# Designs tried in a protein design chat: VH-VL binders against q9umr5. Part 485

Target 1, 268 residues: q9umr5
Amino acid sequence: SYKPVIVVHGLFDSSYSFRHLLEYINETHPGTVVTVLDLFDGRESLRPLWEQVQGFREAVVPIMAKAPQGVHLICYSQGGLVCRALLSVMDDHNVDSFISLSSPQMGQYGDTDYLKWLFPTSMRSNLYRICYSPWGQEFSICNYWHDPHHDDLYLNASSFLALINGERDHPNATVWRKNFLRVGHLVLIGGPDDGVITPWQSSFFGFYDANETVLEMEEQLVYLRDSFGLKTLLARGAIVRCPMAGISHTAWHSNRTLYETCIEPWLS
Key: E = the ipSAE of ESMFold2; O = the ipSAE of OpenDDE; V2 = 0.75 times the mean of E and O plus 0.25 times the DockQ between their complexes.

## First folded at step 23 (VH-VL)

Design yj3 (framework fv_nofazinlimab; at its last look DockQ between E and O 0.92; V2 from the best seeds 0.85)
Fold by ESMFold2, look of step 24:
Structure yj3 (fold): chain C 268 residues (1-268), chain A 123 residues (1-123), chain B 112 residues (1-112)
Amino acid sequence: as target 1 above (268 residues)
Amino acid sequence: QVQLVQSGAEVKKPGSSVKVSCKASGGTFSDYAISWVRQAPGQGLEYLGEIIPMFGLRNYNKKFKGRVTITADKSTSTAYMELSSLRSEDTAVYYCARTKYDILEGFSDFDYWGQGTMVTVSS
Amino acid sequence: DVVMTQSPLSLPVTLGQPASISCRSSQSLVWSHGNTFLNWFQQRPGQSPRRLIYKVSNRDSGVPDRFSGSGSGTDFTLKISRVEAEDVGVYYCMQGTHEPYTFGQGTKLEIK
């Protein structure tokens, strides 16, 4: 009786990371068919996000076809960007709840452990030279790098985030917006102690202005212009915000209180 | 100097489990991924999986999913590989090796290897 | 899984003569323009593998210049310009471009 759940993992992830989440779902919603998509695992999570979107699309089509009443998406970290793109490019998706679990929806601009680990000689202030090159855009982490001090470069060079946000004109913008708006609910989850998503408000479509002051979703141009449907979704009551303090980036899918508060209510 | 030192040889019965350790020294443990590779007698090399100790993230070769568990302890700079439900065909030398994921310079795969740990599975 | 195929599997060579080992992959190993994660390892009898060549053609530190790697796409070669007695062992190619990482079957180099 429960809708199937599709899980999309994040950077350097695999299905193993979601073992606790699967246990929670089985205990609270027995009989739910849960599929953790085992694609672009580990190193492959660094491949361009459009390549990942294409592969995940091929995997979700048969699952959605077998569930005409609808499915739910739980999409973690980088996976939340993959899922948002899926909702835009699939003209007949049947997603009810899109649960965005600490995802950098407005991008990333931080000197985090991940940045130092992947770019040991770089800092956030100079990474734009790498990420906003054609070479850099071949890596997923650069596909959502969002340097608030080089907005012209971001808008011109981003091959993924600027497109799915509708920040750059493209011929599919109207169709993508229409497709995205078919989602039943957009559930935004994140918190101040994440330690990786920077600013953490990116998980709620907040982001830095030029002075690194965080503007909330409703102050963002993409919202005000309703470029991919955020304003429309909020107006119809389809956006749920579920912030939670005290959770580090790798613990979102292994915290039962977070699951019960922010995820379980949306797994009808 | 970078060094990966593994635990000693083990003899196990079918159906049991084995846990092999790999202690790193001479470098910053959290800067690398630690991978596990095995070699059956007289045969080639087979990748089992890796862990990124900085984040506790693991990735397994799907061929071994459900039987292999890789963990790490940053405080002791040690990675562990546990293989469960052992069969005679799991008899092999098990190696750890490291990888640097520097995007700008390119990935540096398996630049250092442990000495290997023989695991023998027999009745 | 990407299949890595080496030839020959057994390579008897005369001391002082050149040797060549071929490695072919079932898929392209190019990650990005100019980046191909194809590696060569040497395993001497009773020892752990040792990396010789990384990213197709780069010699690792301490590897003699008689070893060279070349190739692109799906076809790769390890060459030894003058085989020495210390070169006996098994040579493996390995790809790190696609999960899971895979190795060739190995080429056993022996002095005839």
Scores: ipSAE 0.750, ipTM 0.865, lowest interface PAE 1.1, mean pLDDT 92
Fold by OpenDDE, look of step 23:
Structure yj3 (fold): chain C 268 residues (1-268), chain A 123 residues (1-123), chain B 112 residues (1-112)
Amino acid sequence: as target 1 above (268 residues)
Amino acid sequence: QVQLVQSGAEVKKPGSSVKVSCKASGGTFSDYAISWVRQAPGQGLEYLGEIIPMFGLRNYNKKFKGRVTITADKSTSTAYMELSSLRSEDTAVYYCARTKYDILEGFSDFDYWGQGTMVTVSS
Amino acid sequence: DVVMTQSPLSLPVTLGQPASISCRSSQSLVWSHGNTFLNWFQQRPGQSPRRLIYKVSNRDSGVPDRFSGSGSGTDFTLKISRVEAEDVGVYYCMQGTHEPYTFGQGTKLEIK
């Protein structure tokens, strides 16, 4: 039998977005128990990511307990960060494949339609004033805002991304790294035509330097320092990178070719 | 001025489906979310769900167990609400309303409403 | 779901006299960032609901200053300082802090 699949949605999203994915899984892996978690749907997805992590933890623990052979996680967009944090704080998770589906794993910094929609009077160049305030950190989107021009503010004010990345020292860094390393495979999915994740390489732990030059995962301090286990995972062949062009952000979970190429191989 | 204009009254048989439209004018359609609320005769208000047309994202009140489908056409600035498997209890006036999501200013919930669409479900 | 409880459900008022409607939520409506998404709507006979107050105490444009909203946490109040004939209708509180959004039962304001 196939391992259960747990799906975590993105910003302002819900289980409805994954109806096609469910069809794909059912067709190719019949009998798979797929649970799309309807937590923090809609505007609730703007709640602090740590709050979301706790809520999702409560939901996945029973599922994992009933699946001693392990489970697979498919985590979309903002959900990918929730899942990474989840795997960091859980010392007893049994995740075989963690599929990060177009997630801003290394943060977000772009003037996207999402930003303009939520901050109609703000540009990315000024968002640090909001996002790196205590008030701003009460919003999920600010929890992974990563301004390359204000790295000091990011490192000191980011209450989520900087911590799960181990970019700021904290007493749980070692344990979180240990927990995250329990994952069997980390499958990173994204692409240049996403239009939302900025830079799109963030889905592969690439990101801007101070000159807004995109550096790859292997050039990031979090990798070089192995602060949360990326270097270790790569070394043991546990990281899979699956880039795909021609897919917009809201289509990652509804593309059959993407599913067959990047998702299906890791559902067992 | 901002207006939400809904389609006309409907009379439906039990088990059938109804689709109500809501056309927005006087603002930028894609800047807002469209929600649907219904009101049974002589009763209060009940939230059905919401769509963010800009991104095609939808959220439903789980109470309706998948019977509600909300869609939007940005080219015509029109949102739609379809309710399937109709029952007599679904007889109500259905309203659309808009919501502005602004992190800095706070969410502006249901600042404008449509005129309502009466849906009658009877044998 | 968050339960919104209004009181009274029926409110007969003499013209020119003040009116007060209470709305209580089953849990706090305060978001972690500090905002409270509590709204008041007026529905006149045969009309669509009209928003009067948003975020507890902010009046919409065109709403007379006779209307005021107050409260915090789980207890909220809509006040009308001097009731006029045009104020006849049903008033609803609504919370937008927790999904799904929920409304109070409604308070029917009538003139004595």
Scores: ipSAE 0.910, ipTM 0.948, lowest interface PAE 0.6, mean pLDDT 96
ESMFold2, look of step 23: ipSAE 0.747; ipTM 0.863
ESMFold2 (binder alone), look of step 23: mean pLDDT 90; pTM 0.931
ESMFold2 (binder alone), look of step 24: mean pLDDT 90; pTM 0.932
OpenDDE, look of step 24: ipSAE 0.900; ipTM 0.944

Design yj4 (framework fv_nofazinlimab; at its last look DockQ between E and O 0.88; V2 from the best seeds 0.81)
Fold by OpenDDE, look of step 23:
Structure yj4 (fold): chain C 268 residues (1-268), chain A 123 residues (1-123), chain B 112 residues (1-112)
Amino acid sequence: as target 1 above (268 residues)
Amino acid sequence: QVQLVQSGAEVKKPGSSVKVSCKASGGTFSDYAISWVRQAPGQGLEYLGEIIPMFHLRNYNKKFKGRVTITADKSTSTAYMELSSLRSEDTAVYYCARTKYDILEGFSDFDYWGQGTMVTVSS
Amino acid sequence: DVVMTQSPLSLPVTLGQPASISCRSSQSLVWSHGNTWLNWFQQRPGQSPRRLIYKVSNRDSGVPDRFSGSGSGTDFTLKISRVEAEDVGVYYCMQGTHEPYTFGQGTKLEIK
């Protein structure tokens, strides 16, 4: 039998977006119990990510308990950060494959349509004034806003990304690292034609330096310091990188080729 | 001069489907979400769901258990609401309404409404 | 779902007199950032709903200043300082804090 699959959606999204993914899984892995969680749908996805983590935790715990052999997580966009945090705070999770589907794992810093839609009067260059305020941190999008030109503000004000990355010292860093390392495989999916995740390499833990030069995962301090376990995971062959071109952000969960190439192999 | 203009009245048989349109003008269609609300005769208002046309993101009231499908065509600034498996209880005036999302200014829910579309379901 | 309870459901008012409508939510409508997504709508006979108030107390453009909204948490109020003939209709409160969005039962304002 196939391990259960839990799906977590992205910003302003819902379970409806995953109807094709559900179809693909049913076709290729008949009998798989797929749970697409309808939590924090729509505008509620703007709630603080830690609040979302708690809500999703309450939903997945019963599912995991009924699946002693393990489960797979497919987490899309913002959901990928929720899932990473979830795996960091859970000391008893049994996740075999954590599939991060076009998620801003290393943060977001882009003038995307999403940003313009939510902040019609703001540009990414000025968003730090909002996002790195206590008020701004009450919005999910600000919880993973990563301004490379305001690193001090990021490190001090980010109440989510900086913490799960271990970029800011906190008393749970060691335990969170230990918990996250319980994952069997970390499957990172993204691509250059995404159009939303900025830079798109963020889906692979790449990100801008102070000159907005994109550095790879292995060049990141979080990797070099193994602050949350990336270096350890890579060393034991637990990280899979699956880049794909020609896919827009809203199509990652609805592309058959992408599914077969990057997702299906990890749903055993 | 924002306007939401809906399609005309519909008479349907039980078990059939109805598709109502809502054409927006006087603003930038992609900057807003379109929601659908219905009102049975002599009754209150009930939220059906919404779409964010720019991203084709949709959120439905789970009460309808998949019977509602909302779509949008950005090229024509038109949103659609389709309700399937119609029953007599679905007889109502169906409204589209506009919502503006702005983190700084706040959400402006349903600031403009369509004129409504009467859908009658009868055998 | 969040239940919105309005009172009264029927509101007969003498012209020129004030009116008050209460709306109570089964859950707090306050987000962590402090905003509250509570709206008031007016529906005149044979017309579409019209938004009067958004975010508890903000009056829409073109809405007479005799209309005012107030409240917090779970208790909200719409007030009309001096009722006019054109105010006849049904008034609805609506919460947009929790999915799915829900409306009150409506308050029918009539002239005595």
Scores: ipSAE 0.870, ipTM 0.933, lowest interface PAE 0.7, mean pLDDT 96
Fold by ESMFold2, look of step 23:
Parts: structure tokens; sequence; C-alpha cells
Structure yj4 (fold): chain C 268 residues (1-268), chain A 123 residues (1-123), chain B 112 residues (1-112)
């Protein structure tokens, strides 16, 4: 029998977006219990990420309790940050595969259609003024805004990303790292044609330096210091990287080839 | 000048489906969310769901239990609402309306409405 | 779902006199830093709804200044300082703070 699968959606999303993914799982893994968490849909996906983490935590507890052999997480876009926070704050999670589907794990710094749509009078170079303010941090998209040119503001103002990355000191950092390291596999999925996640390598824990040169995961301070467990996971052979070109941001959960290549093998 | 122009009235049998169109003009279609709202004769307003055409993202009022499907065609600046398994209680005028999402200024809900489409469900 | 309750449901008013419509929500409509997505719509007979007021108190373009909105939290009011014949119709409050968006039952304003 297959482990239950829990799906966590992204910004402006709802459970409807995953109808094709559900079909693929049913076809290849019949009898798998799949739950797409129907929380913080649409407009409510803009609520602070810690508020969302708390709500999703309450929803996953009974599912995990009924599956002592473990569960899998498939977490899309913003949802991948929610899921990584869940792995850190839950000292009793039983997640085997954490499948991060085009998620901005190291943050976002992009002049994309999403930026223009939500901030029509701003551009990425000056968005730090909004996002690194107390009122900006009340919106989820600012909780993972990561301006490489204002690192001091990021480290001081980020209420979410800097904490779950272990980039800012907090009393739970050691416990969160221990909890995160209980995951069986970290499956990182993304690609260069995403068009929204910027840099797209954020889905693989890569990110810009101050010159906007992308440093890969192994070059990041959070990896080198093993601040939340990436270096330990890699040494354990628990990190899987599955890049795929030709997929736009809204198509990751509806592409059969992507599913068969990057997701299906991890749904034991 | 912003306009939302809807398709004409429909008469349907119970158990069938209806698809209503909403064509936007006088603005940039992809800058807005398109929402659907209905009004039974002599009754109030009920929200059905919305679509964000730019990103092909949709969100539905869960009370409709999967009977509503909202789609959009960016090339024609047209949104569609399909309601399936029709019942007599679905007799209503169906409106489209638009919303602007803006983090700085806040959300501007339903600033323009279509003319409405009467859908009559009778045996 | 957030329940929006209007009172009165029927409001006969003499021309030139003030009118007041109450709207109450079953939970707070405050989103963030003072933002409250409470809107008022007017629907004249045989017409589509028209937005009058957004964000509690902001009047839309072309709406006469005899219309004003106020309130906070769960209690909101639409006022018409001097009712004119063209004001006949049904008035709805609507909240956009919580999914799904919900409307009040409507208040039918008539000239007596």
Amino acid sequence: as target 1 above (268 residues)
Amino acid sequence: QVQLVQSGAEVKKPGSSVKVSCKASGGTFSDYAISWVRQAPGQGLEYLGEIIPMFHLRNYNKKFKGRVTITADKSTSTAYMELSSLRSEDTAVYYCARTKYDILEGFSDFDYWGQGTMVTVSS
Amino acid sequence: DVVMTQSPLSLPVTLGQPASISCRSSQSLVWSHGNTWLNWFQQRPGQSPRRLIYKVSNRDSGVPDRFSGSGSGTDFTLKISRVEAEDVGVYYCMQGTHEPYTFGQGTKLEIK
C-alpha cells in the first residue's frame, strides 16, 4: 500500500489547480490517499506565512496520526516554504518525501508578471522599501522577498524566510534543524523556463550574490554552515535534484512527463 | 472606457449545463481578476468564484460543490462560467465583475459589472 | 462563511430626508494595517449593481457626495444625506476580507 500524500498549494491557488496531479497519482499509485489541503485559498494566500503554517499544521496532524508508516508532501510554489516551515516546527512529523515543486526556497527577487500584477507602480530594485516594512511583512509574498542588494534589511526585517533558513538567530533554531533532518528525502523540482521564481535556482536553494550572480546550493552560507541541515542531508544522500526545462510556473502540477520523471519515483 | 459584455439569455432543462461568456474591453484583461455573481429573481447576490487570467488561476465558492467551472481566453479577452447539473434553484441572472489586486492600495472589488445573463431552468 | 446582515430590509423615505442603512458582519473585516474590504453597491430596478463605496468610506468616481460610508470592525453604515428620486433601488454591502466574498441581504429604498 502507498503512503498518504499531502498537497499544499501556492499563491492565489486552490485545490482545483491539482486535479491533473491527482489523476496522475491515481493512475500510477492506485489506492493512495491524497489530500489537497483546502486552506488559505485564492486571496487568503496573501495572509502572513506564519498564519498559514499554523493553519496547515492543524490540518496535517490528523493525517499524519492515521499514517504511522509516514506520509509524503507535495508542495507547490509558496506552498514549499509553508511545508519547509512545517518540517521545522513539528517535532512529531513523519514525512518521508518532501517534494518541493518550483518553490522559492531561497527567496524571490524578480521583475516578473506577478510583481507587475501585485505591485503595478514598483520594480524589484525598490520593493525592499515596502517588503522590509512592518506592513509589508503582513503579506505572504513579502515574507520571502530576498533583495540581494539590501541584505542587512532582509536579515533584520524578514519575519519568515530569514528564520527558517537559519540566517537570523532565534531560540528555536537548533530544534528546527533537528526536526527538519527527520525528513527521508528532499526532492527539489524547478527549471529555467518557470518565468516566476527568480532566480529559478531558488527552487534548488541557489540564489543571487550582491552582483546578481547565481551561487548554487553548495556555495550558500546556509549550506556551508549547515544552519538548517542541508549539508547533512546531502551527505546522507537524501537530496534529489530534478530540474526540467520547458515548464512555466503554472504548469508544474499538470505536466505528465514532470510527474513521471520527478514525482512518481518518490511516492512509495 | 471599461466594458464587460455578456452573452445572451439561456433557457435550460434540469440536469443540463450552461456556459455564459463575459468579454472585456477598454482595459488590459490580464491586469484583473474576473468574478461571477448570481441573483435569483427577487433575491440577493451570491458570489460563485473568480479567475485570474494572467496566471490561469481560479478559486470557487465551495458551496457549489464542483458544479462551477470558470475559464478565460486571454487572446479574446473573454471569461466563461459554466454551471453543470442545473436545477430550478439555479434560475438567476449571472453577472461578471472585475477586481484589481494591489498590495499598496488594497483590493478594488467589483468596480465594473457586466449587464447580466438570465439563465432560466425549467422542466 | 462571513454572514453580512443589513437593516432595515425595507426603507421607505420621504424625498429630501436622510436615510441610513446598517450592515453587520459575523466576524471582523479588518485585513491588515487598517484595511477593511467593505463595499456598498446600488442596484436600480432592471440594472446591474453599481459600486458606490469601497474600503468602508471611499466614494467611487461619479457618486454624489450625499452618499457616505463609515464604520469599523463588524459595524458599518451607508448614509444618504438627502434622498433624491434617482436613489430608489436596492443597496447591498459586501465584504472581500474573507473567502468566500459575501453580500448582505439588500435594503430596498423607496420613496414614500
Scores: ipSAE 0.697, ipTM 0.834, lowest interface PAE 1.3, mean pLDDT 92
ESMFold2 (binder alone), look of step 23: mean pLDDT 89; pTM 0.924

Design yj5 (framework fv_nofazinlimab; at its last look DockQ between E and O 0.86; V2 from the best seeds 0.84)
Fold by ESMFold2, look of step 23:
Structure yj5 (fold): chain C 268 residues (1-268), chain A 123 residues (1-123), chain B 112 residues (1-112)
Amino acid sequence: as target 1 above (268 residues)
Amino acid sequence: QVQLVQSGAEVKKPGSSVKVSCKASGGTFSDYAISWVRQAPGQGLEYLGEVIPMFHTRNYNKKFKGRVTITADKSTSTAYMELSSLRSEDTAVYYCARTKYDILEGFSDFDYWGQGTMVTVSS
Amino acid sequence: DVVMTQSPLSLPVTLGQPASISCRSSQSLVWSHGNTWLNWFQQRPGQSPRRLIYKVSNRDSGVPDRFSGSGSGTDFTLKISRVEAEDVGVYYCMQGTHEPYTFGQGTKLEIK
């Protein structure tokens, strides 16, 4: 029988966004127990990511307990950061496949319609003034804002991303790395036509250097130092990269070809 | 300047569905969330859910057990609310309203409302 | 769901006198440091609600300065410093901090 699947939604989402994904799973893997967690819906997706991690942890514990052979995570957009934090803070998780569906794993730095929607008077060049303050860090968007031109502020002010990436010292870094490495597979999904995740390579742990040149995962300090386990996972053959062009940010969970190519093989 | 204009009154039988429209004018449609609120005769206000055209997302009050569907059409600047499996208790005035999600200035909930659409459910 | 309780439910007021409407929530409406999504609406008979106050105390454009909002945490107040004839209607508080958004039961303001 198939392992249970837990779905974690993104910014301004709810369980309704995943109805097509649920249909695909039911058609190809009948009998799979799929739970789309209905927490921090809509507006509440702007709450601090650590608050979201705490709430999602409480929800996944009983599901994992009922499935001693393991579970899979499908985590979309902002939800992929919640899930990566879950894998770090849970000493006892039993996640086989962590499927990161177009998530800003190395952060976000873009003048997108989404930025203008939430910050109508701001640009990417000046948003660091808001996000790298204690007030700004109370909003999820700012928890993964990553301004490559203000690295010292990012490292000092980030309450979430710099910690889960191991870019700032903290007492739990070694334990979090150990916990994250318990995952069976890390499946990274994203593509150049996403239009929201900026740079789109953030979904593959790539990101801008100070000149806004995209460095890929293997060129990142967090990989080279193996700060949370990426180098170890790659060496184990546990990282799967599944890029796909032609998919906009809101369509990742409703594209059958994407599902069949990048998701279905990992839902053992 | 800003105006939300709703479709006309409806009389429906139990078990059927109703779809109410809300056309926005004055401003940029995608800058806002569009929410739906109802008011039964002699009763207070009840939130049904919202659609966010920019994010292509919908969020519903779970009380309605999947009976409500809220959608948006950016090309016509129109939001829709469909309520299925109608009961007599669904008789109410249905309003659309908008929200601005401005983090710096604060969320501006329901700053403009439509005129309301009376939906009557009777046998 | 967060329960919003208004008092009084009926408020007859003499023209030119102050009016005060209380709204209490079943849990804190503080979203984050410095942010509380508590709103006040006015509804005249046969009309749509109109927002008066957002974020506890911010008056909407075109709302007379005789309307003011205050409060924190779970206890909130709408005040009208000098009631005018145009103020008749039902007043609702609403919280937007917790899903689903919820309204108070309403306070009917009438001129005595």
Scores: ipSAE 0.795, ipTM 0.884, lowest interface PAE 0.9, mean pLDDT 92
Fold by OpenDDE, look of step 24:
Structure yj5 (fold): chain C 268 residues (1-268), chain A 123 residues (1-123), chain B 112 residues (1-112)
Amino acid sequence: as target 1 above (268 residues)
Amino acid sequence: QVQLVQSGAEVKKPGSSVKVSCKASGGTFSDYAISWVRQAPGQGLEYLGEVIPMFHTRNYNKKFKGRVTITADKSTSTAYMELSSLRSEDTAVYYCARTKYDILEGFSDFDYWGQGTMVTVSS
Amino acid sequence: DVVMTQSPLSLPVTLGQPASISCRSSQSLVWSHGNTWLNWFQQRPGQSPRRLIYKVSNRDSGVPDRFSGSGSGTDFTLKISRVEAEDVGVYYCMQGTHEPYTFGQGTKLEIK
């Protein structure tokens, strides 16, 4: 039998967005038990990510317990960060494939319609004033805001991304790394036509330097220092990168070709 | 001026479906979310769900167990609410309403409402 | 779901006298960042609901200053300093802090 699949949604999202994905899985892997976690739906997805991690943890623990052979995670957009954190704090998870579906794994620094929608009166260049305040860090979107021009503020004020990345020292860094490394495969999915994740390479742990030049995963300090296990995972062949062009952010979970190419191979 | 104009009254048989429209004007459609609320005769207000055109996301009150479908067409600035497997208890006036999301200023919930659409379900 | 409980459900008032409506939520409506998504709506006979107050105490444009909202946590109040004939209708509180959003039962304001 196929391992259960757990799905975690993104910002302002819900289980409804994954109706096509469910159809694809059911068609290609009949009998697969797929659970789309309907937690923190809609505006609730703006709650602090650590709060979300705790809620999702409570939901996945029973599912994992009933699946001793392991489970697969499909985590979309903001959900990918939630899942990464989840796997970092859980010392007993049994995740075989962690599929990060167009997630800002290395953070967000976009000036997209999404950002303008949430911050109608602000530009990305001045969001650091908001996001790196104690007040701002109470919003999920600020928990993974990564301003390359204000690295000191990011490192000191980011209460989520900087911690799960091991970019700021904390007492749990070693344990979180150990926990995260329990994953069988890390499948990174994203693409240049996403339009929301900025830069789109963030889905592959690439990101801007201080000059807004995009550097790849292997050039990142978190990789070079192996702060949360990326270097180790890559070395043992556990990282899969699946870039795909022509897919907008809101279509990653509803594209058949993407599913067959990037998701399906890891659901067996 | 902001206006939400809904489609006309509907009379439906039990088990059928109804689709109500809500056309927005006087603002940028994609900058807002559209929610649906219903009110049975002589009763209070009940939230059905929300669509966010910009994000292409939809959120539903799970009480309806998948019977409600909310959609939006940005090209026509129109939101839709479809309710299937209609029951007599679904007889109500259905309203659309607008919500503005702003992290800094806060959420402006239901600042404008449609005129309502009466849906009658009877055998 | 969060239960919103209004009191009273019927509110007969003499013209020119003040009115007060209470709304209590079954759990706190405060987010960690401090915002509280509590709204008040007025529905006149035969009309659509109209928002009067948002975020506990903010009046919408065009709403007379005789309307005021207050409260915190789980207890909220709508006050009308001097009731006028046009104030007849049903008033609803609504929480937008927790999914799904929920309304109070409504308070029917009538003139004695």
Scores: ipSAE 0.907, ipTM 0.946, lowest interface PAE 0.6, mean pLDDT 96
ESMFold2 (binder alone), look of step 23: mean pLDDT 89; pTM 0.927
OpenDDE, look of step 23: ipSAE 0.898; ipTM 0.941
ESMFold2, look of step 24: ipSAE 0.772; ipTM 0.875
ESMFold2 (binder alone), look of step 24: mean pLDDT 89; pTM 0.924

